# Miniprotein binders against Uncharacterized protein AF_1993: the designs that were tried, part 2

Target 1, 103 residues: Uncharacterized protein AF_1993, of Archaeoglobus fulgidus (o28286)
Amino acid sequence: NYYYEANYDKELVAYDEGVFNDRVHFTSELLGPGTYRIIAGGTGIVEDIEIIDRSGNVVAKHEDTTNLLYGSSNSFVVRVNYAPPNPGEEYEATIEIYRYVEK

## First folded at step 7 (miniprotein)

Design m24 (from u4 with K44T)
Fold by ESMFold2-Fast, scan of step 7:
Formats: C-alpha cells, sequence, structure tokens
Structure m24 (fold): chain B 103 residues (1-103), chain A 93 residues (1-93)
C-alpha cells in the first residue's frame, strides 16, 4: 500500500503457509494494541477474517477482503477462515500479519 | 452500546493525510484508554482518499456517544487547520 509503505516500516509478526485439502482456520497468537496489515493469500477461497478479543469473543468479521488494514486499542487475535475446496482438490494458503511502526 | 464513526480524508499530499490520520488515531486510542472503552479501526486507502472506520464499544451509551462527538470535533478542527477535506458520519448500532 503506497501510503503506508512510504511513511511506515512494516514488521512481520505472524506467517503461515501450506497446502490443504480441507477447510482451514488459522488462528494467530495474541497481538498487542496497534495497527496491522493482515494478508490472506494463496489459491484458496477466504470466507472471512475474524477479530477475537482476549476473552474469546468475535468482535469483528470481515467478509469483503483478503487484505485488511486494522487496528485496536486492546490486544486481539486474528482468525483467517478458508473454505474447503472441491472434493479431491487442494489449495495453497499463505497468511501474513505485519505491524506498522513509524519511520 | 456500539457506535461507528466513518472519516473520509481527501488531501493533496500524503504528508497531510498522514498527519491528520495519526492525530485522529492517537487521540482516539488515548481517550479510549482513559475512559476504559474498546476502540477498533479499519483503514481503507483508495486512489486519493483515506477512509477510517472507527468502532466504539462501551457499556454506557453516554460514554460511547461522548467519545464519538469528541472524535468528530477533533477531526474537523485539525482538518480545518490543515486545509484538508474531511467527511464524517456517525452511526449508532
Amino acid sequence: as target 1 above (103 residues)
Amino acid sequence: SKVRITIKIEADSPEEAKKLLEEILKFALELARKLGITVRYRITIEDGTIEIEIFVEAEDPEVAREFAKKIEQLAREIADQMGVKVEITIEVE
């Protein structure tokens, strides 16, 4: 993203990658307050990106993007949900989470 | 109580948009900490426009409403000082 790439450094705080033949629910570790970019990539179908608070409650559900710029005043967990492929098929999933830090 | 604040920023330079965005978020996070409420935000950047959606959750509806009013007031004040165009919408959910 031009604006954030020009003005901020981006630190990778979570990464996962794999080839799957069923639905996948990737759950991050607890992330501290701040601004993050969450990228759900690969060839699979992303159902949504969920934001979960420290108590385990889903507080936000983003069904309209695979590239989310998100922030919070409290710690939170990210869950990326991939749909299952057609029977007998496989897909690739790559999840990247970055934290933005002022340059 | 849940409140959504949508702020659209139109600026001629990235530096102006960045300054307004950072001041709004800094103020929002500090005020949320002082009030003991939860604030989440989503930023969308499209050609020439930055849109911030701020989601406020508080047990007391008066606190959520007051928080939203203070965010709107600050955003308009800074935008006026900088000569930046801003559109603000507040929705109670």
Scores: ipSAE 0.200, ipTM 0.613, lowest interface PAE 4.0, mean pLDDT 82

Design m26 (from u4 with R4E)
Fold by ESMFold2-Fast, scan of step 7:
Structure m26 (fold): chain B 103 residues (1-103), chain A 93 residues (1-93)
Amino acid sequence: as target 1 above (103 residues)
Amino acid sequence: SKVEITIKIEADSPEEAKKLLEEILKFALELARKLGITVRYRIKIEDGTIEIEIFVEAEDPEVAREFAKKIEQLAREIADQMGVKVEITIEVE
């Protein structure tokens, strides 16, 4: 997002990558209040990015993005669901989560 | 009580988009902290249009209503000052 990239530094708070041929998900640690950039990349299909509250409830589901700007005044967990482009096909999946910090 | 506020803004420039986003989000997060409520948001910027969705969860429905009202007032005030078009939708559950 133009606004956050211009006015805030980004701190990497989560990173993972792998090669898969089946459905897989990435689940973050509990993240504190703040504004985050969630980037799901690679050659696989990102089915959705889910936001989960402290009680384990899915409170948001984003099905049409691989680059999400998300903010919360409460703690939350990020779960990204990946799928192969074609059944059984090998693919790469990457996840990066950044927290915006005031300059 | 759960409230969803959608603010859709048409801005001619990234500068205008930045100013409005910055002010609304700073205000919303600070107000939520003061009221002790949970707020979540997402932003989408495409083709000169900005859409901000703010999700509020509060046990006391009066607190949720106060939050929504103040956010709406701020968003309209800033949009008027900047001369940008804004569409605000509020849903209470």
Scores: ipSAE 0.000, ipTM 0.103, lowest interface PAE 18.7, mean pLDDT 72

Design m27 (from u4 with R4Y)
Fold by ESMFold2-Fast, scan of step 7:
Structure m27 (fold): chain B 103 residues (1-103), chain A 93 residues (1-93)
Amino acid sequence: as target 1 above (103 residues)
Amino acid sequence: SKVYITIKIEADSPEEAKKLLEEILKFALELARKLGITVRYRIKIEDGTIEIEIFVEAEDPEVAREFAKKIEQLAREIADQMGVKVEITIEVE
């Protein structure tokens, strides 16, 4: 994402990884207002990336991407839902979240 | 009321498209602050095209309509000044 890479620095604010064979989710800590890049990787199926408000309500659900550029004027939580490629198959799940800050 | 605004920006210059995106986002965040509402947004960048999806929720339908109208007005005004092409879709629920 050239524009954000050129005009903003990015700070890693969350990272997690694991090996699973069932459906699992990764849930971030509460993230402050701002613009973020959320990268869901690994060998599993990313079913969606959910945006959750401070009250625990799912306010957005993104099923069409594993690399989401998203922002909010209020704090929010990110949840990434993973599934095995085939029932019972072992897979790796990796999540990275970066916050963009002005240079 | 919920408002969904999609602004698709196409420009000969990627820098101009990105500048328009930043102006729209800055204005949306300030307007939301003034209206006491939360703005959420998603940005999609493809080669030569930038799309921003803006989502707001407001209890008062008048506030929702005001937000949508002002975002559309600003986006078209800046796009016209910069010679950038925009397609704007607004859905109010």
Scores: ipSAE 0.672, ipTM 0.832, lowest interface PAE 0.7, mean pLDDT 86

Design m3 (from u4 with L29F)
Fold by ESMFold2-Fast, scan of step 7:
Structure m3 (fold): chain B 103 residues (1-103), chain A 93 residues (1-93)
Amino acid sequence: as target 1 above (103 residues)
Amino acid sequence: SKVRITIKIEADSPEEAKKLLEEILKFAFELARKLGITVRYRIKIEDGTIEIEIFVEAEDPEVAREFAKKIEQLAREIADQMGVKVEITIEVE
C-alpha cells in the first residue's frame, strides 16, 4: 500500500457519508480515465464495490476489499453497497475516492 | 470476450517496480485506444511485490487475444531490460 502513497500525490475527488439501518448504496460522479483509490469505511458491512460504465452497466464487482486500487482507460462510476451488521441495526457508512497524479 | 492478464512484479526497489508498472499501463492504454477497446486494471501491493490484474473486454475474441499477447510480450521485454522478475498469467473468462 505504501508504494503508491510514497510515489504519487492523491486528490480527493469524492466523499460521502451517512447513517443507515438498512441496505444502501453510494454512487460516485462519473470519473475520468486514471488510477484511483476507493476506500469504503464505517461500521456497516461492505458487500461489494461495483464498477459501472457510462451506460449504467456493471462491468466489475469486487467483493473482497474495502480499499481498492483501481484504474480504467475509460470513464466509470463507483458504487459501494452497504448492509447493516445485524437486521435493523444503525451503522455509519463512509466512502472516499482519490485520484493519483504524478508528483 | 473477456480476458484477464495477471502480472506479478518482483523488484529490488520501488522505483524499478513503478517504472515497469507505468510502462505497461501506458502501452496498454495506447493499444486499447488503437484497437477501440476498453481496459481496466486493479493493483495490489504486498511485501515488495506489485500484482496487476488487467481486464480486457472486446467484442471480437481475436482482438482480446492479440491485446493480451502484446501486453505479455512488452512486459517480459521491459522486465528483462530492467533486470526485474515478472510472472504473467492470461485467463479467458
Scores: ipSAE 0.012, ipTM 0.454, lowest interface PAE 8.3, mean pLDDT 80

Design m30 (from u4 with T38R)
Fold by ESMFold2-Fast, scan of step 7:
Structure m30 (fold): chain B 103 residues (1-103), chain A 93 residues (1-93)
Amino acid sequence: as target 1 above (103 residues)
Amino acid sequence: SKVRITIKIEADSPEEAKKLLEEILKFALELARKLGIRVRYRIKIEDGTIEIEIFVEAEDPEVAREFAKKIEQLAREIADQMGVKVEITIEVE
């Protein structure tokens, strides 16, 4: 899925990572209107990627991907939810959010 | 008053698919700003195929429907001009 990467520059606008032994929620800063790529990586299990509007309402819940290409006419917040591991285990979680600008 | 528009673009070249996608998004965002409505979209890209889901939220259901109709008209017209295949589905809540 490299077509969009070939035609647009992407700017890193959010990054977070860590090693966890419980469920984790990564929440972005408020992102402006535009097109974004949201990557939820690491060894943990991603439950979903949620899109939250300015009023705090969850307007979308993406359970089918860890690599989301998404855009909005309005500002929004991204929340990535990682499931807890088996008791006594750890996992790595990494979130990257990029904003696309035309080349 | 929510409407979902799904547009599948099948083109011989990635450049053609990109051009149609860009025109659709540009028009959708400009119209949304003019009408004061909220639009969000998800893009899925596969070899030579682009699928875009556009979600429209408006206080007035008629505004949302007219928005969707205008997007459909634009997408079909540009696709015809470019000779690309497009499949459009509109679902109203």
Scores: ipSAE 0.371, ipTM 0.736, lowest interface PAE 2.3, mean pLDDT 84

Design m31 (from u4 with T38Q)
Fold by ESMFold2-Fast, scan of step 7:
Structure m31 (fold): chain B 103 residues (1-103), chain A 93 residues (1-93)
Amino acid sequence: as target 1 above (103 residues)
Amino acid sequence: SKVRITIKIEADSPEEAKKLLEEILKFALELARKLGIQVRYRIKIEDGTIEIEIFVEAEDPEVAREFAKKIEQLAREIADQMGVKVEITIEVE
């Protein structure tokens, strides 16, 4: 994402990684209003990236990307759902969330 | 009411597309604050095109309609001034 890299600094606000052989999810802390980059990596299957509001409602579900540029005027939680490539197969999962701040 | 506004920006230069994107987001966030509604957005940058999807939900359908109309008007006005092409789709759910 060239635009945000060139014009904004990004601050790492969440990171996790692990090796798994079953379905797992990562759930972030409550994130404040702003623009964020969510990167789900590794060798597993990223089933979706869910956006959850302060009341616990899933307000968006992104199934088409492992690298999401997303923002909100209000606080929200990110949940990334991972699955093994094949049942019981070992895989690596990584999650990085950055907040963009103006340069 | 739930409304989704999709704005696809095609510009001769990345800087022009970025400027329009920033103006749209700034206006959308300020308008949402003024109307007391929450807005969410997703940005996609592919090839030389920037696409922004803006999602708004309001209890009053007229508020959601006003928001969408003003966003569309602003985006078209600024794009016209800058000589940038925009495609805007508004979907009411």
Scores: ipSAE 0.634, ipTM 0.813, lowest interface PAE 0.9, mean pLDDT 86

Design m32 (from u4 with T38Y)
Fold by ESMFold2-Fast, scan of step 7:
Structure m32 (fold): chain B 103 residues (1-103), chain A 93 residues (1-93)
Amino acid sequence: as target 1 above (103 residues)
Amino acid sequence: SKVRITIKIEADSPEEAKKLLEEILKFALELARKLGIYVRYRIKIEDGTIEIEIFVEAEDPEVAREFAKKIEQLAREIADQMGVKVEITIEVE
C-alpha cells in the first residue's frame, strides 16, 4: 500500500464493530463522490463488499478482498456481508471506511 | 453500454506512480462530469505496481467508447512522457 498511502491523507468516515454468531451486514450512510478505503476485518468470513447506488441497485460486488480501494463520481452506499467461520460459531466483525484527500 | 478499462502501472518511484494515477483519475472524473456519465474505479496496489480498473456506464455507446479512448490516449501519453510502463485493456459490453 506504499504508493497510495505515502501520497494521500485519509479521514475516518465510518466505523463499527460487534460480536455475532449468525450472518450480519453493515450498511454505511450515503457516501459522497470520492476515493475510499473499506476495511472489513475481524474473525468472521467477509462474504463480499457491495457497492450500492443512490437508487438502491447493487453496481459492484467484491468477493476477492477485505481491503477495498474504491471510488465513484456519484454518491453510493457500502454494504459488507459477514458470516460465521462455522455455523453458529461466535465471531468478531469490524468495519472501517476512510475517505482519501490529497495532502 | 458498459465499458471496463484496466490500466497497470509500473513506475520507478512512488512519486511517479502517484502522479500518473492522479492525472488519470482527475481526467476521468472531469471527462465523466462533462459527458454526464457515471464512473466507478477500483485501485489495487501490489509489489510496486498499481492497477486501476475504471467502470463506465452510459446510455449512449458512442459516449462510453469516446470516454475509453480518451482515457487510453491520456494514460499512454503521460506514461511515455514520464518513462513509465503501462498496460491498458479495454472491454466493451
Scores: ipSAE 0.590, ipTM 0.794, lowest interface PAE 1.0, mean pLDDT 85

Design m34 (from u4 with R40L)
Fold by ESMFold2-Fast, scan of step 7:
Structure m34 (fold): chain B 103 residues (1-103), chain A 93 residues (1-93)
Amino acid sequence: as target 1 above (103 residues)
Amino acid sequence: SKVRITIKIEADSPEEAKKLLEEILKFALELARKLGITVLYRIKIEDGTIEIEIFVEAEDPEVAREFAKKIEQLAREIADQMGVKVEITIEVE
């Protein structure tokens, strides 16, 4: 966090938001190789952040965080899965993805 | 063939930990390019320690194993030069 903010600029490469009352997912476009910050926010439950290869296979799943610092030597897709706090309860979901670029 | 390499960096200064992290990533990405394999990584920065998890999947198990050995060797060499403590764990499928 501190390290990357001090030594790298970040470019917003994906953003989405909405209000939901059922399970939803946000899926990014194909992202190129590099280091990324993935921030899943809002008032819903973030069940996981999935990393998907270009063939559509889930190659990693992160259930322990809503703020992931992640990278790949090849292109990949990010999918964030959200759920309401209680069945039918309205909630906000946001996703931000930044790419780090050396200063 | 899947391999996970976890490197925990504990340094006297944040700058030393950052330097080791960058050297490891540069080497891993260049080696992956030369070997034609895909490498995924996750970085966690907590309370002055840096943990990097490197995931590699290769069709040839020997390629994945050699990749992991080279990463471990480099990380230990640089850590030793810098006087930095590292804990390295390699898990094979």
Scores: ipSAE 0.594, ipTM 0.811, lowest interface PAE 1.0, mean pLDDT 86

Design m35 (from u4 with K18R)
Fold by ESMFold2-Fast, scan of step 7:
Structure m35 (fold): chain B 103 residues (1-103), chain A 93 residues (1-93)
Amino acid sequence: as target 1 above (103 residues)
Amino acid sequence: SKVRITIKIEADSPEEARKLLEEILKFALELARKLGITVRYRIKIEDGTIEIEIFVEAEDPEVAREFAKKIEQLAREIADQMGVKVEITIEVE
């Protein structure tokens, strides 16, 4: 991610991890305006990364990535949905969210 | 009203693509502030191409349309000045 890593500092604003055997989701606290990197990892399936506005409406759903570079002019919440690779199979889920600040 | 603007940037150098991206975001955020609307964006960087998807939602459809038109105009003008190739798609719901 050349552009943002070269020109911006990043600060960790959310981190979580766990071991699960069914579907689970991670929901962030309310994040302020800005540009963020959302990294969903582990051995499970990342079904999507949802963006939720202050009123609780899902305004975007990203199903094509586990490493999302996203920004907003207003506050929002991130929800990441995970699933086991196979029904009942144990898996690890991790989430990291960074906020970019101009150097 | 909802509008999606997709700008795909193809440049000979990462520095040129970065500069165009930065100018587009700066303008979009300032215009959104002036219009009192929310703008959201996703950035994809893959194999020498930068793609930015800008999402705008406004109660007044005219405001959303004007926003998209101004973003398109700015992106085209800067790309032409820099000799950078851009592909712009606007989708209205």
Scores: ipSAE 0.681, ipTM 0.834, lowest interface PAE 0.6, mean pLDDT 87

Design m4 (from u4 with L29M)
Fold by ESMFold2-Fast, scan of step 7:
Structure m4 (fold): chain B 103 residues (1-103), chain A 93 residues (1-93)
Amino acid sequence: as target 1 above (103 residues)
Amino acid sequence: SKVRITIKIEADSPEEAKKLLEEILKFAMELARKLGITVRYRIKIEDGTIEIEIFVEAEDPEVAREFAKKIEQLAREIADQMGVKVEITIEVE
């Protein structure tokens, strides 16, 4: 997105990758208040990107994107749920989370 | 109590639309801090059109409602001053 890339530096705060053949999820560390870009990549099916509050409650569930621009006034955890394209088929999953900070 | 505010920003100038977005988010975060409430937001940016979904959680329904009204008022006021088009929807959940 032009505005955030032009006016903000982005800091990589989480990265993970792997090869799987069943349903898995990636869960971030606790992230502080702010604006974040969450990118779910690879060859698997991204079922959703969940936002979890400090108490462990799922407060948002995004099923319509693999590239989410999201923010919060409170700390939160990101969980991305993956599935194989076909039962038992191997697939790659990659997660990148960036925090935006003013230049 | 949960309230959802959807703000769609459309402008000939992407810079003006993004400036309005920045002012809205800054105000929302500051007001949330003052009121001790939690706000979460999702931003969609698509070829010069910006859509913000703001989710407000507050124990007191009146606080959530007042927060939403202040956000709407600010967004419309700044949009008018900038000549930017906004569409605002507020839903109580």
Scores: ipSAE 0.630, ipTM 0.807, lowest interface PAE 0.8, mean pLDDT 86

Design m40 (from u4 with E15R)
Fold by ESMFold2-Fast, scan of step 7:
Structure m40 (fold): chain B 103 residues (1-103), chain A 93 residues (1-93)
Amino acid sequence: as target 1 above (103 residues)
Amino acid sequence: SKVRITIKIEADSPREAKKLLEEILKFALELARKLGITVRYRIKIEDGTIEIEIFVEAEDPEVAREFAKKIEQLAREIADQMGVKVEITIEVE
């Protein structure tokens, strides 16, 4: 984390937040080619971060992180799936997506 | 055809790790453009190491294989020049 933050500028390209008590997903707009950091935050359970190609196919599913550094030579969509900590329990969910540019 | 390339970079200097990472990604993206294939990658930074997983998808299995071979060759050459330790794994799916 420190390494990439120290060596690149990053710009916020997507943000969303809300308060929920059931499963929800946040879906980004189509992101162009490049390197991105996807941060899924809040008090809910992050089930996964999915990468979806232009045809709507899920090409990657990341279940092991809430802070993903990812890139592609082609455009893609990010979907983050959230769940309450316990059935019906209220929680906060946030998503931040940054694009890295060399400086 | 799908191929996964995992490159683990161990360097004492963050600057050296950055240089190798940037050269690998630059080369991979340029080569993918020339070959008309798609590459996706995930970067993990932990305990002073950088790990890159590169995912290649191509209609022609031979194209994907040659792509992986060239990435491995470049990564090893630059790492050797820089005195950086690198571990590379290639898996065909």
Scores: ipSAE 0.675, ipTM 0.841, lowest interface PAE 0.7, mean pLDDT 87

Design m41 (from u4 with E22Q)
Fold by ESMFold2-Fast, scan of step 7:
Structure m41 (fold): chain B 103 residues (1-103), chain A 93 residues (1-93)
Amino acid sequence: as target 1 above (103 residues)
Amino acid sequence: SKVRITIKIEADSPEEAKKLLQEILKFALELARKLGITVRYRIKIEDGTIEIEIFVEAEDPEVAREFAKKIEQLAREIADQMGVKVEITIEVE
């Protein structure tokens, strides 16, 4: 990402990894207003990346990407939904969330 | 009320596109705070083109529409000054 890498420092604010064979959810802590990069990786299926407001409402659902550049004027929670490639198959799931801070 | 603003920025240099994007986001966030409205955005960068999708949520439909209009106005004015191409779409729910 040329634009943000060139002009912003990127701070890691959430990281997790694991090996699973069932559907799992990764839910972040509450993130403050700002611009973030959310990277969902591994060998499993990323069904979607959901953005949840403070009241628990899903305000956005991204099914088209595993690498999302997202921002908000309000605090929010990120939830990533993972599934095995085939029923019962073992897979790796990784999640990284970075916050951009102006240089 | 929900309004979606899509701004596609096409510039000869990444620096020009960046400056326009920063001015748009700065204005949008400042205005949103003043009006007590919620703004969310997604940015997509591909092949030298920057696309920003801004979602506006306000209890008063008039406030949401006026906000979107001001964002469009600002984006076009700055783009004109910089010689940058922008395509802007506004959709009301």
Scores: ipSAE 0.346, ipTM 0.718, lowest interface PAE 2.4, mean pLDDT 84

Design m42 (from u4 with E22M)
Fold by ESMFold2-Fast, scan of step 7:
Structure m42 (fold): chain B 103 residues (1-103), chain A 93 residues (1-93)
Amino acid sequence: as target 1 above (103 residues)
Amino acid sequence: SKVRITIKIEADSPEEAKKLLMEILKFALELARKLGITVRYRIKIEDGTIEIEIFVEAEDPEVAREFAKKIEQLAREIADQMGVKVEITIEVE
């Protein structure tokens, strides 16, 4: 990602945070075509990062990362699903989404 | 019709690997626009190794195959010019 930091400005397009003890999700607004960095943080379990098309279909599901570099030629929505580390355990969840724009 | 293209770039120069990634991405987006198809991609960058997974959605299977062939051709040509190793896998569904 040094390449993107050197040649692109990174614009924050979504941010949310909270404290929870049950399963929750963060859902972005509709994002335009382009390349995005999606960072799911906090002390909870990130179950997946879902990519949803304009028709509401889940077109991709990423279960292996909390820091996703993703893009699309069409608009899409991002949904991040969180769970407590143990049933009923309090945890923090944060989500940051950045759009890359050429300098 | 769905096609997945996986391109793994291994380079002695991380800068050249990133340049190849950008060339592939710009070409893919422009070609998708011209063909009227949807392309989605995931990029994984780890200290000089780059993997890009491209997902193609097209109503016409022929268009999806043509897109994949052109991406493969471009990636191999540029990689050859730069002296960069690429592994390309195309999976049709």
Scores: ipSAE 0.661, ipTM 0.812, lowest interface PAE 0.7, mean pLDDT 86

Design m43 (from u4 with E22R)
Fold by ESMFold2-Fast, scan of step 7:
Structure m43 (fold): chain B 103 residues (1-103), chain A 93 residues (1-93)
Amino acid sequence: as target 1 above (103 residues)
Amino acid sequence: SKVRITIKIEADSPEEAKKLLREILKFALELARKLGITVRYRIKIEDGTIEIEIFVEAEDPEVAREFAKKIEQLAREIADQMGVKVEITIEVE
C-alpha cells in the first residue's frame, strides 16, 4: 500500500508456486522481526493466512484477505492454505512474501 | 493476558498519516522490547483511512494493560498535535 511502498524498500524473502487439484499449504521459513507483505495469488481459493510463532502455535488467522500487511516484534512463520474452487478442479497457487526495510 | 488495540487514522494529509503510523509502531516496538513482551500488528488502508490493529500478549495482565494505555496516550497526543482524527478501541480478553 502507499505508505509502505513510498517510504520503504521491499525485499522478496519467499516465493513459491504450483498447480494443484487438492488442498495444499505453503509454509515459509522462519521470518525475523519486522513488517511484511504476504500476497497469496492464483486461481484457487485462499482459505486463510496463518501466523505461527516459534513454538508452533497459530497466533493469528486471516480469512478476509489475500494481501496481508503484517508485522511482529518476534520471529514467526507464515502458512497459506489453498483449496480447489471445486473438488478435484485444477488450480494455480502462488505466494510472495516481502520484508520492508526502512529507507 | 491478551489485549487488542485498534487505531483508525483519518488524515487529510498522507504525510501526517505516515508520520503518526510510524511513531505509533516505533513506540510500540520499543515499549514491547522494554517490557519483554511480543507485539504483532496488522495494517489496513481503505478509502483514505489507515487502520492498525496491535495485538499484545503478556504473562502479567498489568503489563498488557500498561502497554495498551501507553499506546493510547501516545497515539492521542501525537494525533492532537498534528490535527489528525483517531478512533481508538482497546479490547481485553
Scores: ipSAE 0.614, ipTM 0.821, lowest interface PAE 1.1, mean pLDDT 86

Design m44 (from u4 with L21F)
Fold by ESMFold2-Fast, scan of step 7:
Structure m44 (fold): chain B 103 residues (1-103), chain A 93 residues (1-93)
Amino acid sequence: as target 1 above (103 residues)
Amino acid sequence: SKVRITIKIEADSPEEAKKLFEEILKFALELARKLGITVRYRIKIEDGTIEIEIFVEAEDPEVAREFAKKIEQLAREIADQMGVKVEITIEVE
């Protein structure tokens, strides 16, 4: 996102990657308050990006994007759900989470 | 009580949209801190348009109402002063 990239530095706070042929998910550690960029990539299908509160409740579910700009005044967890493009088909999944820090 | 506030900002200049956007978010975060509530937000930026979805949940419906009303009042006041178009939708679940 041009606005945040121009005015903020971003710090990588989570990264994962793998090759799979079934449904998998990535779940982050607890992230502190702030604004984050969540990028789900690779050749698999991203079913959704879920936001989970400290108590384990899903408070938001984003099915419309693989590149989410999201924030909270409290701590939260990110979970990304992946699926193969076709049953049993091998695919690559990558996840990057950045925290924005004002310049 | 759950409240969603959607603010869509349309401006002739990206600088005007940015100023309104930053002031709204700053105020929302400070008000949430003072009210002891958690606010979550999603930001969508497209050429010339910034859309902010703000989500608040509070056990006391009056607290949620106070939050939403103050955000709406601030956004409309600043937009009017700057001559920026803003569309605000408030939804109570």
Scores: ipSAE 0.410, ipTM 0.740, lowest interface PAE 1.8, mean pLDDT 83

Design m45 (from u4 with L21M)
Fold by ESMFold2-Fast, scan of step 7:
Structure m45 (fold): chain B 103 residues (1-103), chain A 93 residues (1-93)
Amino acid sequence: as target 1 above (103 residues)
Amino acid sequence: SKVRITIKIEADSPEEAKKLMEEILKFALELARKLGITVRYRIKIEDGTIEIEIFVEAEDPEVAREFAKKIEQLAREIADQMGVKVEITIEVE
């Protein structure tokens, strides 16, 4: 996004990748308050991106995107749920999370 | 209690839409801090159009409603000053 890229630096705060043939999820570390870009990539099916509060409650579930611009005034955890494109098919799953910080 | 606020911003330029978005989010975060509540938001950005979905959780339903009304008031006031169109919906969940 031009506004965020022009006025804010983005810092990689979480990254994970793997090759799987079953359903799997990637879970971030606890992220502090702020605005984040969450990118779920690879060749698998992204079922959803879940936002989890400090108490372990799922407070949001995004089922229609693999690139989420999201923020919170409190700390939270991100969980991305993946599935193979076809039963038993090997696939790649990646997750990248960036935090926006004012330049 | 949960409240969802959806703000759709339509502006002649992407920069005007983004400026209004930033003012709304800045106010929301400051007000949430003062009220001791948590706010979460999702942003969708396309050329000239921005949609902000704000989620509010508060123990007291009246606090959540007050928060939502203040966000609506501010967004409409700034949009009017900037000559920008906004569509705002508030839903209690």
Scores: ipSAE 0.531, ipTM 0.784, lowest interface PAE 1.4, mean pLDDT 86

